VH-VL binders against Thymidylate kinase (dtmk-1). Designs and how they scored, part 11

Target 1, 218 residues: Thymidylate kinase (dtmk-1), of Caenorhabditis elegans (q22018)
Amino acid sequence: MATDQKRGLLIVFEGLDRSGKSTQAKRLVESINKKSTESGDASSSPSAVLQAFPDRSSSIGKLIDQYLRKEIDMDEHALHLLFSADRFSKNQMIRDNIAKGIDVICDRYCYSGVAYSLAKGLPEQWVRSSDVGLPKPDAVLFFDVSPEVAAQRGGFGEERLETATIQQKVAAVMPTLRDDAYWKTVNADGDLDSVEKNVFRIYENLDREKPFESLEKI

## First folded at step 1 (VH-VL)

Design n16 (framework fv_narsoplimab)
Fold by ESMFold2-Fast, scan of step 1:
Structure n16 (fold): chain C 218 residues (1-218), chain A 120 residues (1-120), chain B 106 residues (1-106)
Amino acid sequence: as target 1 above (218 residues)
Amino acid sequence: QVTLKESGPVLVKPTETLTLTCTVSGFSLSTSGVGVSWIRQPPGKALEWLAHIYWDDDKSYRTSLKSRLTISKDTSKNQVVLTMTNMDPVDTATYYCAHIGYEDSYFDYWGQGTLVTVSS
Amino acid sequence: QPVLTQPPSLSVSPGQTASITCSGEKLGDKYAYWYQQKPGQSPVLVMYQDTKRPSGIPERFSGSNSGNTATLTISGTQAMDEADYYCQAWDSSTYVFGGGTKLTVL
């Protein structure tokens, strides 16, 4: 039978490495689930799951992880498609959770995939096409961190895609992917607690009555 | 019961390198979300944060001192090490190690502190 | 110039309220934290995220943070509260501490 339960939200956390986005994604998931547990009205309260991309624990993600750790080499087009395949492997899980009223919090999504591939010089139209059809986020929280703060947090670029040159190119490309209708900038230079206040404010104001859509363009 | 304990006290000559070790008990440095900071206090002055390291080896340094500071950990010994190069008499202070959670901006457990004196 | 400023000293009588201030530009937009330090001892966290007390800290300790000023308030001040108090916040690229306030209970 049909349920009166409101749909879940798809919320994507994007930004450069060391922006604090992973910490904030985890905090949001924990806060949502804590409130759900404590309410005593769990059927009406949202719960949440965290999905990091790439999912380094999956078969596809393990291969991506080996590339990122410089253990293997791979053609850049093949790698782009592996990142896209990793996201599509979770497509149905995302849609099922949203339909059940479960919020899905993604640490990185297609925007990272597109930005890094464009930074490496792959063809723009081809790169932008591979993730069309994925669920459309209700919000993309873009964590904007100053280079000085990020450098202090990370220190060095050990993995592939962490070099200063690639990060600078990604920083230039990422804003071109912005859609003001659902992208929100989070100032990530603040302390983690201050950033958490802003994340939760954005979360609480999202509209669960809006139709859940698929990405027609990236 | 959580305890942190700094090595020392230490006497350092100007231009030499300081090395301090923080030994942690009550939690593992490999536990997700844990971190350790180094904070110093010159006599009669404010506390000054120097560096921290998290369970995943994520590191941060005070900008003005970054070129002089190195922080590392040994999870098998449950120790955090701070190295500071080119010591100067102005670096004379009590040095503390303290716990900081990855998602926190405060220091909830402190070591007893160790006096570092820089003199010729 | 200091990012966070505290009065260097404050004197109160036993049983009276002590209000220790910490001033910084837009400090109320950030979280403030407070530490108590007695002579020869390490700092002890007494207030976190503006208003929250760690377990073991007496209920007479309370906090606020608005505009440019954070305040640590000690109601019914006791002789055992005599100590240096330091505020702390995040400032762009570091954790900053105030200069400290020496609380004397006379």
Scores: ipSAE 0.006, ipTM 0.453, lowest interface PAE 12.6, mean pLDDT 84

Design n17 (framework fv_narsoplimab)
Fold by ESMFold2-Fast, scan of step 1:
Structure n17 (fold): chain C 218 residues (1-218), chain A 120 residues (1-120), chain B 106 residues (1-106)
Amino acid sequence: as target 1 above (218 residues)
Amino acid sequence: QVTLKESGPVLVKPTETLTLTCTVSGFSLSTSGVGVSWIRQPPGKALEWLAHIYWDDDKSYRTSLKSRLTISKDTSKNQVVLTMTNMDPVDTATYYCARRKYSGSYFDYWGQGTLVTVSS
Amino acid sequence: QPVLTQPPSLSVSPGQTASITCSGEKLGDKYAYWYQQKPGQSPVLVMYQDTKRPSGIPERFSGSNSGNTATLTISGTQAMDEADYYCQAWDSSTYVFGGGTKLTVL
């Protein structure tokens, strides 16, 4: 047994580009921390941290960033492993915060890594193997956005032709990764307020009375 | 040193489209957790938030103006661009770009601002 | 929809305490932020997340936020504090700014 206090939750936000997931992840973290500060009792109200993947500010993330900006080329198998390495570089940080009762909100996780690599034609068993041992989320919030709404958010330009093709393949693959036991769909077609209320409703209904030993691995 | 600098036309005719560019220095627009907003201030009036773009190209807009606004970025040039359609004299304002981090809903560095007058 | 109300002006003598209020429905359930704007200049963040000062902002600046009212307090007010002050909150749908308070130090 780790402690008498309940642990923090690992909550992952997944979805296509322009689904609004990054905005909502930030808003959830800010809301959790605002309520914690306001109550004056950290044990009654959780606090939260945001972890975006890839972490483009780290050494590993800077190398990923160079690839994404087309400054370097890399074999797709090597890139997949680099994304997995980026996630594992945060493994201890995630576990430590959860043990302290702090929620960890991830903007993308292993499911993005798997979906993009499968969309590129890499073998499923191999692709899934590199993330085995990561902490298993208590919840994955999957942001489902219609193409019409996403287009309004995404603007105009060359990005449309390139990103739309990738997003179509990823949109077909990502639902196959779903596990209804802990994946929850967020209808992301609403305005910011409506989507936020849905996210907060899901968050508030999660089981928070968990000891550290209940944190599973993928 | 972190700096943001607005550029674009100072005079726009009614019904025309406004395009403003924000050039940032001292940080990368691809840095995880970083974003840039556009905020305007009509002469003698309050500040009004318009649009925001995050490092991952996630975008948000003021609901009342959403149909008129487009925000985009060019990470290689370190620039954020705002386009606003169907300009009207009431849109006359100083337009600012400002940095916002995911850790808080506040603006820590602001550009100098650019006054855009909408008149014939 | 949400509105933040500030008094349009406030006058204090040097050395007095200035209290600038910002009122909004259940504002204490949100974070309040404060910006100082001097004539011809860009806004400068002077208070964030209700009570926190950015580096370089004097200790005489403090903040609070409870119920429907956030307050920026300047103790021992100096001539250099004369400026327009704007409150700001994030309210789930947008970033909302108050109408501004012109602080005059006479």
Scores: ipSAE 0.000, ipTM 0.443, lowest interface PAE 15.5, mean pLDDT 84

Design n18 (framework fv_narsoplimab)
Fold by ESMFold2-Fast, scan of step 1:
Structure n18 (fold): chain C 218 residues (1-218), chain A 121 residues (1-121), chain B 106 residues (1-106)
Amino acid sequence: as target 1 above (218 residues)
Amino acid sequence: QVTLKESGPVLVKPTETLTLTCTVSGFSLSTSGVGVSWIRQPPGKALEWLAHIYWDDDKSYRTSLKSRLTISKDTSKNQVVLTMTNMDPVDTATYYCAHSEWELLGAFDIWGQGTLVTVSS
Amino acid sequence: QPVLTQPPSLSVSPGQTASITCSGEKLGDKYAYWYQQKPGQSPVLVMYQDTKRPSGIPERFSGSNSGNTATLTISGTQAMDEADYYCQAWDSSTYVFGGGTKLTVL
């Protein structure tokens, strides 16, 4: 039979902590991989991979991790650039997987980086510039939950970015980053199975024939 | 370099609540993609998964024990805590905490040494 | 919950191939993982995502997973491979372990 040349999809999950996005990302990745196995893929290669940002296990990520755990202080401009550097360190991996027909599911992306830095009061134009050139998502699934609801579902930790104040500011900023051409809202108020059905519906309707682009602006 | 260590060992009376703490080093519990599970092994028996917590505080539990289990994390202390209510002698086991990373898609690549929990009067 | 069934024991001679099986309904539709546990020690991951070896695991360890059965294969089995082996599967929200296989090298 003919070789399938369709590209993979880049799908980004955005939202506040405790929105259920991590569970939904896992469910989506396994569902895609399960279907690939059922179609007779003998290589055991997944049809989807997860990339979570920040990758705190990398050299760059270890500095971010120390800041978030309050072990070090860092100028907020330097931290913003470390978050951008962390994403760019995965740029080629993302592009390679997409070219191979492997879907890439990102837990958080540049939108979290911009929203948190803007919430801290950093200059808007500067903040929006450092992630230009990253792969453009085919879809951003925004898990919509209020900071009050998120706080009730799980306790906020002692980490620097987990305070109610910063989460409220982030919740106000995130909608301003929305581009209706590729952002889709997921109602996170439902049970896990209802949310999963909505995620799968969005995934199944994405267009693999669309050109894979880079972000010209954020 | 990455290590996990369980509290204990612990003696628990029937009907009491068990609390176990897993202290982690070499990584942050808020690291995107990271999770920690609690897994137990009764003497001479198989491994049994109990609960999992993700970096963003999403949680999952073994269905048969869900009403008895609570998992939480304290990122400032680098600790994951498991609470299990209404302990019974059949719950006697070595309890492990184990690290998972999304690159391995659910594998437990690093395990604590395990801690013995004995439930007896 | 899927049930993963392993033979409780397997004996091989040194240098022979050991094949440890893990059976579950449609297990080939999920990734299988394998852990080695020696007496008094914590489990060690020896195979992940059906066929992939962690760094430090010898090339004589290989894996497969199709239909209802995942297999961990140890070629040229050595005395140091004597241990309990557990399979594990992951189904999006649940982790399931097999009953374990005691490998004896005699």
Scores: ipSAE 0.009, ipTM 0.544, lowest interface PAE 8.8, mean pLDDT 84

Design n2 (framework fv_narsoplimab)
Fold by ESMFold2-Fast, scan of step 1:
Structure n2 (fold): chain C 218 residues (1-218), chain A 121 residues (1-121), chain B 106 residues (1-106)
Amino acid sequence: as target 1 above (218 residues)
Amino acid sequence: QVTLKESGPVLVKPTETLTLTCTVSGFSLSNARMGVSWIRQPPGKALEWLAHIFSNDEKSYRTSLKSRLTISKDTSKNQVVLTMTNMDPVDTATYYCARIEDYGDYEFDYWGQGTLVTVSS
Amino acid sequence: QPVLTQPPSLSVSPGQTASITCSGEKLGDKYAYWYQQKPGQSPVLVMYQDSKRPSGIPERFSGSNSGNTATLTISGTQAMDEADYYCQAWDSSTVVFGGGTKLTVL
């Protein structure tokens, strides 16, 4: 039997650009909300929400967006903290939704932020410290895509941080951030429907009875 | 050419510990998409999954047997080892190792030949 | 833990269609896999991700998975198809197998 007191899950989608992770994040939110609606009128609000990082529509995110579009330049340390501030600006929203039983699906989180900053050569201990205290994901779905398949999905190289050199360095760094206790690899070379089915299988088997914790180390 | 081969066959006495080794070739245990599972089949009965290990050292065990099972790997030797404590005659079975091709989907694309483990006095 | 239920046996005549079912709660929300096992031999993967055939598996093998039931279908069944067939699905971080179906071709 289900209880209406179960907490929501925090699920993070990580991977290189063009891995299909953003499409799959949206599809998971849609699947959760559709199933919630089909369960009857017990829930008139969505059962899941999507949070993309960086949130380019917020005040902080508009400044990040200008940097990514190459409209402004910024010191790399300042940029790292700005990305961290963007995540912390959503800290309470995430915790509130989880407490209400609403799942939060994040398209990127602290892991890509750390990986990009490390790829740029910033000091490892400093880079890993700024996101400590953020909500700890119940699962990180890491989208493993071949570079050839990723390049074929279009739009690659249009923004700052989408160069081949940075992406190669990020690909080398991202696996070093993995915590095997809650990171799950998704084979993202398949068609969209096959990947979606695998994602939903992982989602439905997550344990809502685990304590919801904060990140003590990244 | 992918191959997996189990050690044995083995005869164990009740209460003893079983150790089985799976030697793999044609792929690396450091490959991010690859893992190895142990599956057993008692005579005339169904397949029963026991444990798996992935390249990142992530491990899972059958819940009912978790306290008795340990899985480990030695990437330099291309070997996966299963240890099962307190053996009982009911544990008599053919034990297989099999490759998991896709992490999270638990697809078994290549199987070893199997090894007979007999538990008797 | 979810249980996958298969009929214990199925008999068909040569050339007829064999349909082997595997039932489990919301199995259609998971991938189903099928293995063929002949006496004294290791299992062989014959169907993966519901409906995809590994290289070397004849076109007469097909699969489906919807609702609570996955089905392995063998068209124009041949004597060489006589075997035990096992379905498999994923349950959280663990794997579950069906009880197996003995296919007899008479």
Scores: ipSAE 0.006, ipTM 0.442, lowest interface PAE 15.0, mean pLDDT 83

Design n3 (framework fv_narsoplimab)
Fold by ESMFold2-Fast, scan of step 1:
Structure n3 (fold): chain C 218 residues (1-218), chain A 123 residues (1-123), chain B 106 residues (1-106)
Amino acid sequence: as target 1 above (218 residues)
Amino acid sequence: QVTLKESGPVLVKPTETLTLTCTVSGFSLSNARMGVSWIRQPPGKALEWLAHIFSNDEKSYRTSLKSRLTISKDTSKNQVVLTMTNMDPVDTATYYCARMYDFWSGYEYFDYWGQGTLVTVSS
Amino acid sequence: QPVLTQPPSLSVSPGQTASITCSGEKLGDKYAYWYQQKPGQSPVLVMYQDSKRPSGIPERFSGSNSGNTATLTISGTQAMDEADYYCQAWDSSTVVFGGGTKLTVL
């Protein structure tokens, strides 16, 4: 039986380290769920779940976690496919939640995977192929932070992919993945509450009546 | 490198006001990634969060205790101060200050804690 | 103010898996954090954002968070893991700690 509720939205948060994207992803989930609980009207108040990629608690994610913590080395092609496999392991969960009217907020998605692999020098067409068929986001919120503001926020570089060199290459590559039809830039130079307000404005204006699609290219 | 140290220990009489100072080293209280919380633990009981101060001087408090608590900072002295009014024997606890790390990456965890200071409230 | 519920105690034999739960309404919609506290010592972060390990925390520690329950899992539990464990979450602008679980390894 069909429900009268509109479908959920798939929203992806992308950006460099120190952009505040992970904080804002969490805050959006909490805000959506708080409004849902306070209204008492489930038909007009969607709920949301947070999905971070990689999912470090899964079997695949544990191998990725070991690599990122510099505990093991791995062939870069194999690692790229593990990142893709990690995302596809959540494919049905995402689709099921969307069908139930539950918003899915992703902290990173295929765009991070493609950008980091391209920054490491892997072949472009091959890198872009492994995530085709994943659910297509209704919006990608790209968190753009100025270098001056990022420096003020301090510290990073503990994990393998957090070096200044790789981050600089990723910063050059990630904008080339942009599709203005569903990518939105968030100015992340503001305070946490100002950025949160802008994120929510983007969220509340998304069209739930568009067909939910799969990625045909990245 | 990074250290936090609470003042004390102290003995407080019922109805008196408690003032605790946390002195930090190895980071600046102006750093937007950092904030400082006060957390207490009665003997043999659970951790209880009291108050937090952000680098921009924004403050938050435990709702049940908000009327009794004030948190402030002096960035030039690297100090965070907690004031708690109308002390009662049930407020006897070890009081910790702790650094909240990395709001901008969404980590938002306590990475460094002071050693704790025992506050005893008795007549 | 939201409440996070933990079992007050848990006993496991050395080498066995310990699973410490933390329950709260829609906790899976928030990030969960875990702290280890040994007698007379300050708490130490052992798990952040549900499933991420800080530097220096052994690989045998893992975490998950779904629905109403977050879980800290210690595989191959060792005597040195005996401690009180506290979960923590954010509720908007406030911090909430669980009641704590005393893990005994015997």
Scores: ipSAE 0.006, ipTM 0.523, lowest interface PAE 9.4, mean pLDDT 85

Design n4 (framework fv_narsoplimab)
Fold by ESMFold2-Fast, scan of step 1:
Structure n4 (fold): chain C 218 residues (1-218), chain A 122 residues (1-122), chain B 106 residues (1-106)
Amino acid sequence: as target 1 above (218 residues)
Amino acid sequence: QVTLKESGPVLVKPTETLTLTCTVSGFSLSNARMGVSWIRQPPGKALEWLAHIFSNDEKSYRTSLKSRLTISKDTSKNQVVLTMTNMDPVDTATYYCARIPYSSGWDAFDIWGQGTLVTVSS
Amino acid sequence: QPVLTQPPSLSVSPGQTASITCSGEKLGDKYAYWYQQKPGQSPVLVMYQDSKRPSGIPERFSGSNSGNTATLTISGTQAMDEADYYCQAWDSSTVVFGGGTKLTVL
């Protein structure tokens, strides 16, 4: 009875643009998979998968992508529900991978969705309701980058007029979603390799023995 | 520039609770790039890590002692506090607090307090 | 839960090379750190992130970390290097210390 297969972990990467979170999510997936193949595991079965939200390649995600690229107009409530629908379209895939012992690394999750919609002024209780029942992350890695370092990572001046206002509003909202029981701060000011090692330290301390739960509230 | 100073020395009776305070000078416990650990060393034995507190108030504990340990900080006094319940003679040790910066290139204990002797006896 | 294993003691003659090992499963996938402790004193950081020396630590101190073993190497060992040496690694948000090595210079 003692020898059941260990479950996979659900790990979510959150942070503002230019925090380096997307790069670190990819690096974590690659590190997990490399260590699995080096330890003698089957190379045809990776130990981790990357899931970016929104998934702009899916049918739902393509519609979201058209809106984000300003190709179509949409009511903000409808857009919020499309973001939730995009996450729920992956709900069973996440649960299946976790059951198989495969780690799922999400680049953004419901917290980004809630923060952006709240930043746009949508009603708080309504916004928080649509993602209830999604798998609960084992950890949310919140990438905290100093304004000085973020500015140095390029693109800052070119994007200022397009994203600065919404990023400021999201920065004010995101901390209100924090739950210290499973949110962990990553200091993202370091070079690429030092941040990667800090991420991996957090990752390898996560408890696979805990029950895998669903979000009851956000 | 930077100093950490443990309270004590302390004599504790078996089953009582230990409380130690680390007073920090030269940096703020609100600094996002800084954290503080408690580490102990029984006489003639190895260093044992006990607990860590991050600037954002996240905490981690040695698994075997987690039920007995609490780490907290008081930013107004610039102090880190460790409590350890149900003390036993085997807990007799020199207790250190030590700083860890999280800047690129630094995630090691760069500054240590002088240590304080905690003796557990009846 | 990883354990870091060090030899309890090591003896070298002055001028010889001392190699202090620290072993743990897949330790090379993590950063290793080294602390020097002299009698009655607090530990002092002598090596961080496998192979980097803090300011003030002599060049004769070097480090490596690959596979399962990290090594602190002291070339041209001097009497002043006599001390206990502890390796340390992170296990995510927790800290693990090795059992320590007493270096004797005779």
Scores: ipSAE 0.000, ipTM 0.448, lowest interface PAE 15.2, mean pLDDT 83

Design n5 (framework fv_narsoplimab)
Fold by ESMFold2-Fast, scan of step 1:
Structure n5 (fold): chain C 218 residues (1-218), chain A 122 residues (1-122), chain B 106 residues (1-106)
Amino acid sequence: as target 1 above (218 residues)
Amino acid sequence: QVTLKESGPVLVKPTETLTLTCTVSGFSLSNARMGVSWIRQPPGKALEWLAHIFSNDEKSYRTSLKSRLTISKDTSKNQVVLTMTNMDPVDTATYYCARTEYYDILTGYDYWGQGTLVTVSS
Amino acid sequence: QPVLTQPPSLSVSPGQTASITCSGEKLGDKYAYWYQQKPGQSPVLVMYQDSKRPSGIPERFSGSNSGNTATLTISGTQAMDEADYYCQAWDSSTVVFGGGTKLTVL
């Protein structure tokens, strides 16, 4: 059997809170790994890892977590850089996995960081600059949930960034970051299994032969 | 101070309808991130999920028992109600209500009531 | 509904590692949750989302979930860990529990 395999894919899940994106990210990881196991040869089949941002278990992420739970206050520029630092702390892990043929599924990425900071009124050019050089996703799956469905799913008003005001501002900003070349909309109003099938269809059709690039601008 | 408390204990005759009420405190049933399940445990046996209600009033039921089960909530009273028709001695169990939190990810049942004994006999 | 299968009993000596398995079709595609139940008490959540410990649960508890099997691991098992352990998963909007494992520490 061939020891060389195609590169891994970097796939980013973006959307507002309560869009179901975290559930679908987990399901995609498990579906990829299950297929690899069923093939009986992991070296010739892709496997996947999940990376959530912010990584609330890391040292950087624990500090972000304290801010989000309203336990500490922080200058918004400093917070933006902590979110960026959290992503860059995983930069080499992402690249190493991709090189090994392991897919990396990110629950949120730089697009969340940019959208939330812009929603808070930070300068656009500065906000868009701090994540330049991160690995470029092969696809960004944007989970689009109707306002009615989102309101009913929960996760509202409990943390610092969960208010209706900030979520509405983020909803307005996020589409401005879209690049139709690699962003795909997932209708998140469906049941979990229906959404999962649509996610997997997008995944199956991604091109592993394209060069793996870095973000030159956001 | 999150608490859940089941009504009862109760004795039910075969073929009668069971009604149990779970009274919650420390959180609101209108809180979009919260939901409540009813779970039972026959003496010496395993936990068996019965029904769940989400804050938006969406409901789900154990498939084998769905024709017998109804779950509802009254947000103004902080209560979740389970009804189960056509009770049988095999339905004798401790009945629990338990809350779970939804966000992007479903959390586990982080708070449980003390349980209430439902005996079906005579 | 998917069925979750656990061994009915497991016995370990104090200080040994206990590994309690939970098997189900496509279980790795779902989040696994674990509950500890001591006699006469309500269940207590000891592991959520495969591998995360609730506040107050000792570090010796860990979890994993891949393929068809989720595992709750208790390192350095203590007498206080003696209990019934139940796994649980969501399947879309429905919930399934495992049959439970009685852990005896003796």
Scores: ipSAE 0.007, ipTM 0.453, lowest interface PAE 10.5, mean pLDDT 84

Design n6 (framework fv_narsoplimab)
Fold by ESMFold2-Fast, scan of step 1:
Parts: C-alpha cells; structure tokens; sequence
Structure n6 (fold): chain C 218 residues (1-218), chain A 123 residues (1-123), chain B 106 residues (1-106)
C-alpha cells in the first residue's frame, strides 16, 4: 500500500545517572498516548512505545545487569560489545514501529555506551564503530543536570558505573559526542513538570517528513 | 541459589519490642544497590512495606511507623535485623524479608522473598 | 503517601483473559511491579518495570502502565493462576503496595 501517513519519530534520552531522564521518557510516552486516546478518531494502538537500554529482562541485558551489580567481571571490550548487541537486538522493532507511525522513545542509546567506554579509556575509533548501522535518532535530548541536584534525587553512587570518578569522566566525554544537527539540551535542574513541558515542546517541533536514516558514524 | 530466611519470636506481648533477623545467602550485602526490605502481611490483609536497607547503609522507613522501626545489617554474618518497639495486637502479621534489586535509573523491585514468619501479639 | 487502588476481586472462566488494574496518581510516570501470592505461600514477582517477565513466568502474562493505571493481563487463564495479585510502585526511597486483587478462576 502507498501511504500519505507520516512516519514515527525515534527520540533518544541521554544524560548522567539521576538526571530525571527516565521519568521524562515515561512522561513523554504517556503524554503522546494520552493525546492519541483523547482524540475522537484515535486508534486502539498506542502512538508511542518506550524502550530502555540496557533491556535488563533479555538474556543479553541480564548479563549486563550482573556486571553493573558487581556480581560478575568481564573484559571491558566484551562488555562494550554486549551493550551494542543489546541495542541491535531491538533494531528491527524500532524500524517496524517507525514505519507504522509509532514513535519510539529510548531511555539511553549508543551515546551512553560510547561515553562510558571512552571514560574507561577504551580506544576511541573502536568504541565509536560498534553501533554504526543502528537507526539514527530524529533527536537526542541531552539532560544536563548538576551533580548536586543529581545526588539529592537519591540512590546514587553504588553501582559500578555510578561512582563520582566515572561520572566526572563521562561528563567530560559526552560533549564530544554532541551533533547540534539533532542533539537538544534539556535543563534537568528544574522541577519535573517544567522539564516535561520543555521536552514536549521539542517533541512537537520535530520534522516527520525528513527521511529516516541509519547511523553512519557516532 | 538466592535464599532469604526470617527468624525471631513467634509470640510477643503488648508493649514489648520485636526483633527479627533475615539471613541471606547466594548474594552479598556488599553488592552494589543490593538491599533487603521488610514487608508484613496481617492475616487476610494486604502487603505493607516497613523498611529497607541497602549495601551502602542507606535506610528508609514507612512514615507512619518510623518512630518504632530500626533496621541494621551485619555484612560479615549476611544478616539484616529489624526492630519494632511497643508492639500491639494490630501488629500481628506474617513478616517477610525480600531482596531489593535495582538497575541504574530503573527503580526497585523485590525479586526474592523469604518464607515469612508469623508473629502473634497477644497477652 | 501515594495510594494504589486495585479491585478487591475478579472472576474469570478458564481460557478467558483476566485484566487486573492498579490505579494511582501519575502511576504511568513510575514503574509498576506485580506479585502473585497463593494461599500459605510467599509472594512471587511476576512482572517488573511495567511489562517485563522474570524467568519462569509464562508468556501469557503481560503488563502495561500508562496515565494513572497499570494493568496485569493474563491471557488463556488457567486454574493455577488463581491467587492474590499485588501491584507495587517505588517513590524514591519509599514503597507502596496496592490492596490486592483475588483472582478466582471459575
């Protein structure tokens, strides 16, 4: 069938731990689906889905989860590839939803994987290569939160990747991944409702008419 | 294999202090973001969360009961202890300890539960 | 403290779909978790982070969470599914459970 319907959007939420990005990703999915349901002509299918990375319920994600909880050790190159494998396991699901006009909201994506691996001192070219070919986001919303605000939100600093040292190194690396063509900064120091309004404003202004692409570089 | 086991008195008199011990095996109380929670269930009623403690000694208590509750851990013995003061017949319940699992940024859930111990409060 | 509301009971025929709801203010902004408890037994985690199944939980269990309502759905309900079901949410450092739903398979 030929169609005049617009495609779905791929929107990625990135930021440091405790930036509130997971809450905002859920809020965006909820807002999109609520507006779809409240429309008199809305379909029964949701207009947005949430995909968190790593997917801790999958076989790959459970192995990553054990590493993050310090229950196992593994070579850092192997871990980097497991994070990439986790993302590629969802590659077709993302593309299928986009083609159906369903928005896909990702809580973390390849940029987290690259930033944390670079923070650990892994080779830059190698680290940036493993996620090439994944769907390219229409937007990356980078949640910029001060360390003091992040810490007060609780549950901080206990997991392997949550230490102050690694977070400082990740904070130094993340700006090097930014591409102003599709990255947008969200000030995450505000209250949750104010941040939600800014996120939705960005979402509403994204262009569904541009071609959906794959990542050729990161 | 992950296991949790509750131990303590089965009968407590009104106004006395209840002390319950949760002994864990198959995981370390020093593991990142690993924790233990105490949850109770009065006969025929709903689950009620009481308190938790994480490996970093971060603690939380149910607001309505916080003046009566103390939670602590001994990592060398792999034990978590809950103390509840001024017991009343209304506190009669099965008391469970459960493991708290958290990934980064994803919140908390109870993936393994002890068998529970029934504590009866009567004169 | 936020309150999670569940219907106290639900009856379905074998093979039918059971939908157990859990309602709370802005619950869709948080992750919902579900526990199954059979008489005389400890609760067992059957759904975590809204829609994810632990190992050993049958594929006929699914979950969703949006707006103010989380739902645990059991398709092709079997006699062995008869149990009390509790929803749970985490509010930073505190936990709240729903009142529980007794599922009866008639």
Amino acid sequence: as target 1 above (218 residues)
Amino acid sequence: QVTLKESGPVLVKPTETLTLTCTVSGFSLSNARMGVSWIRQPPGKALEWLAHIFSNDEKSYRTSLKSRLTISKDTSKNQVVLTMTNMDPVDTATYYCARISEGYSYGYYFDYWGQGTLVTVSS
Amino acid sequence: QPVLTQPPSLSVSPGQTASITCSGEKLGDKYAYWYQQKPGQSPVLVMYQDSKRPSGIPERFSGSNSGNTATLTISGTQAMDEADYYCQAWDSSTVVFGGGTKLTVL
Scores: ipSAE 0.000, ipTM 0.444, lowest interface PAE 13.0, mean pLDDT 83

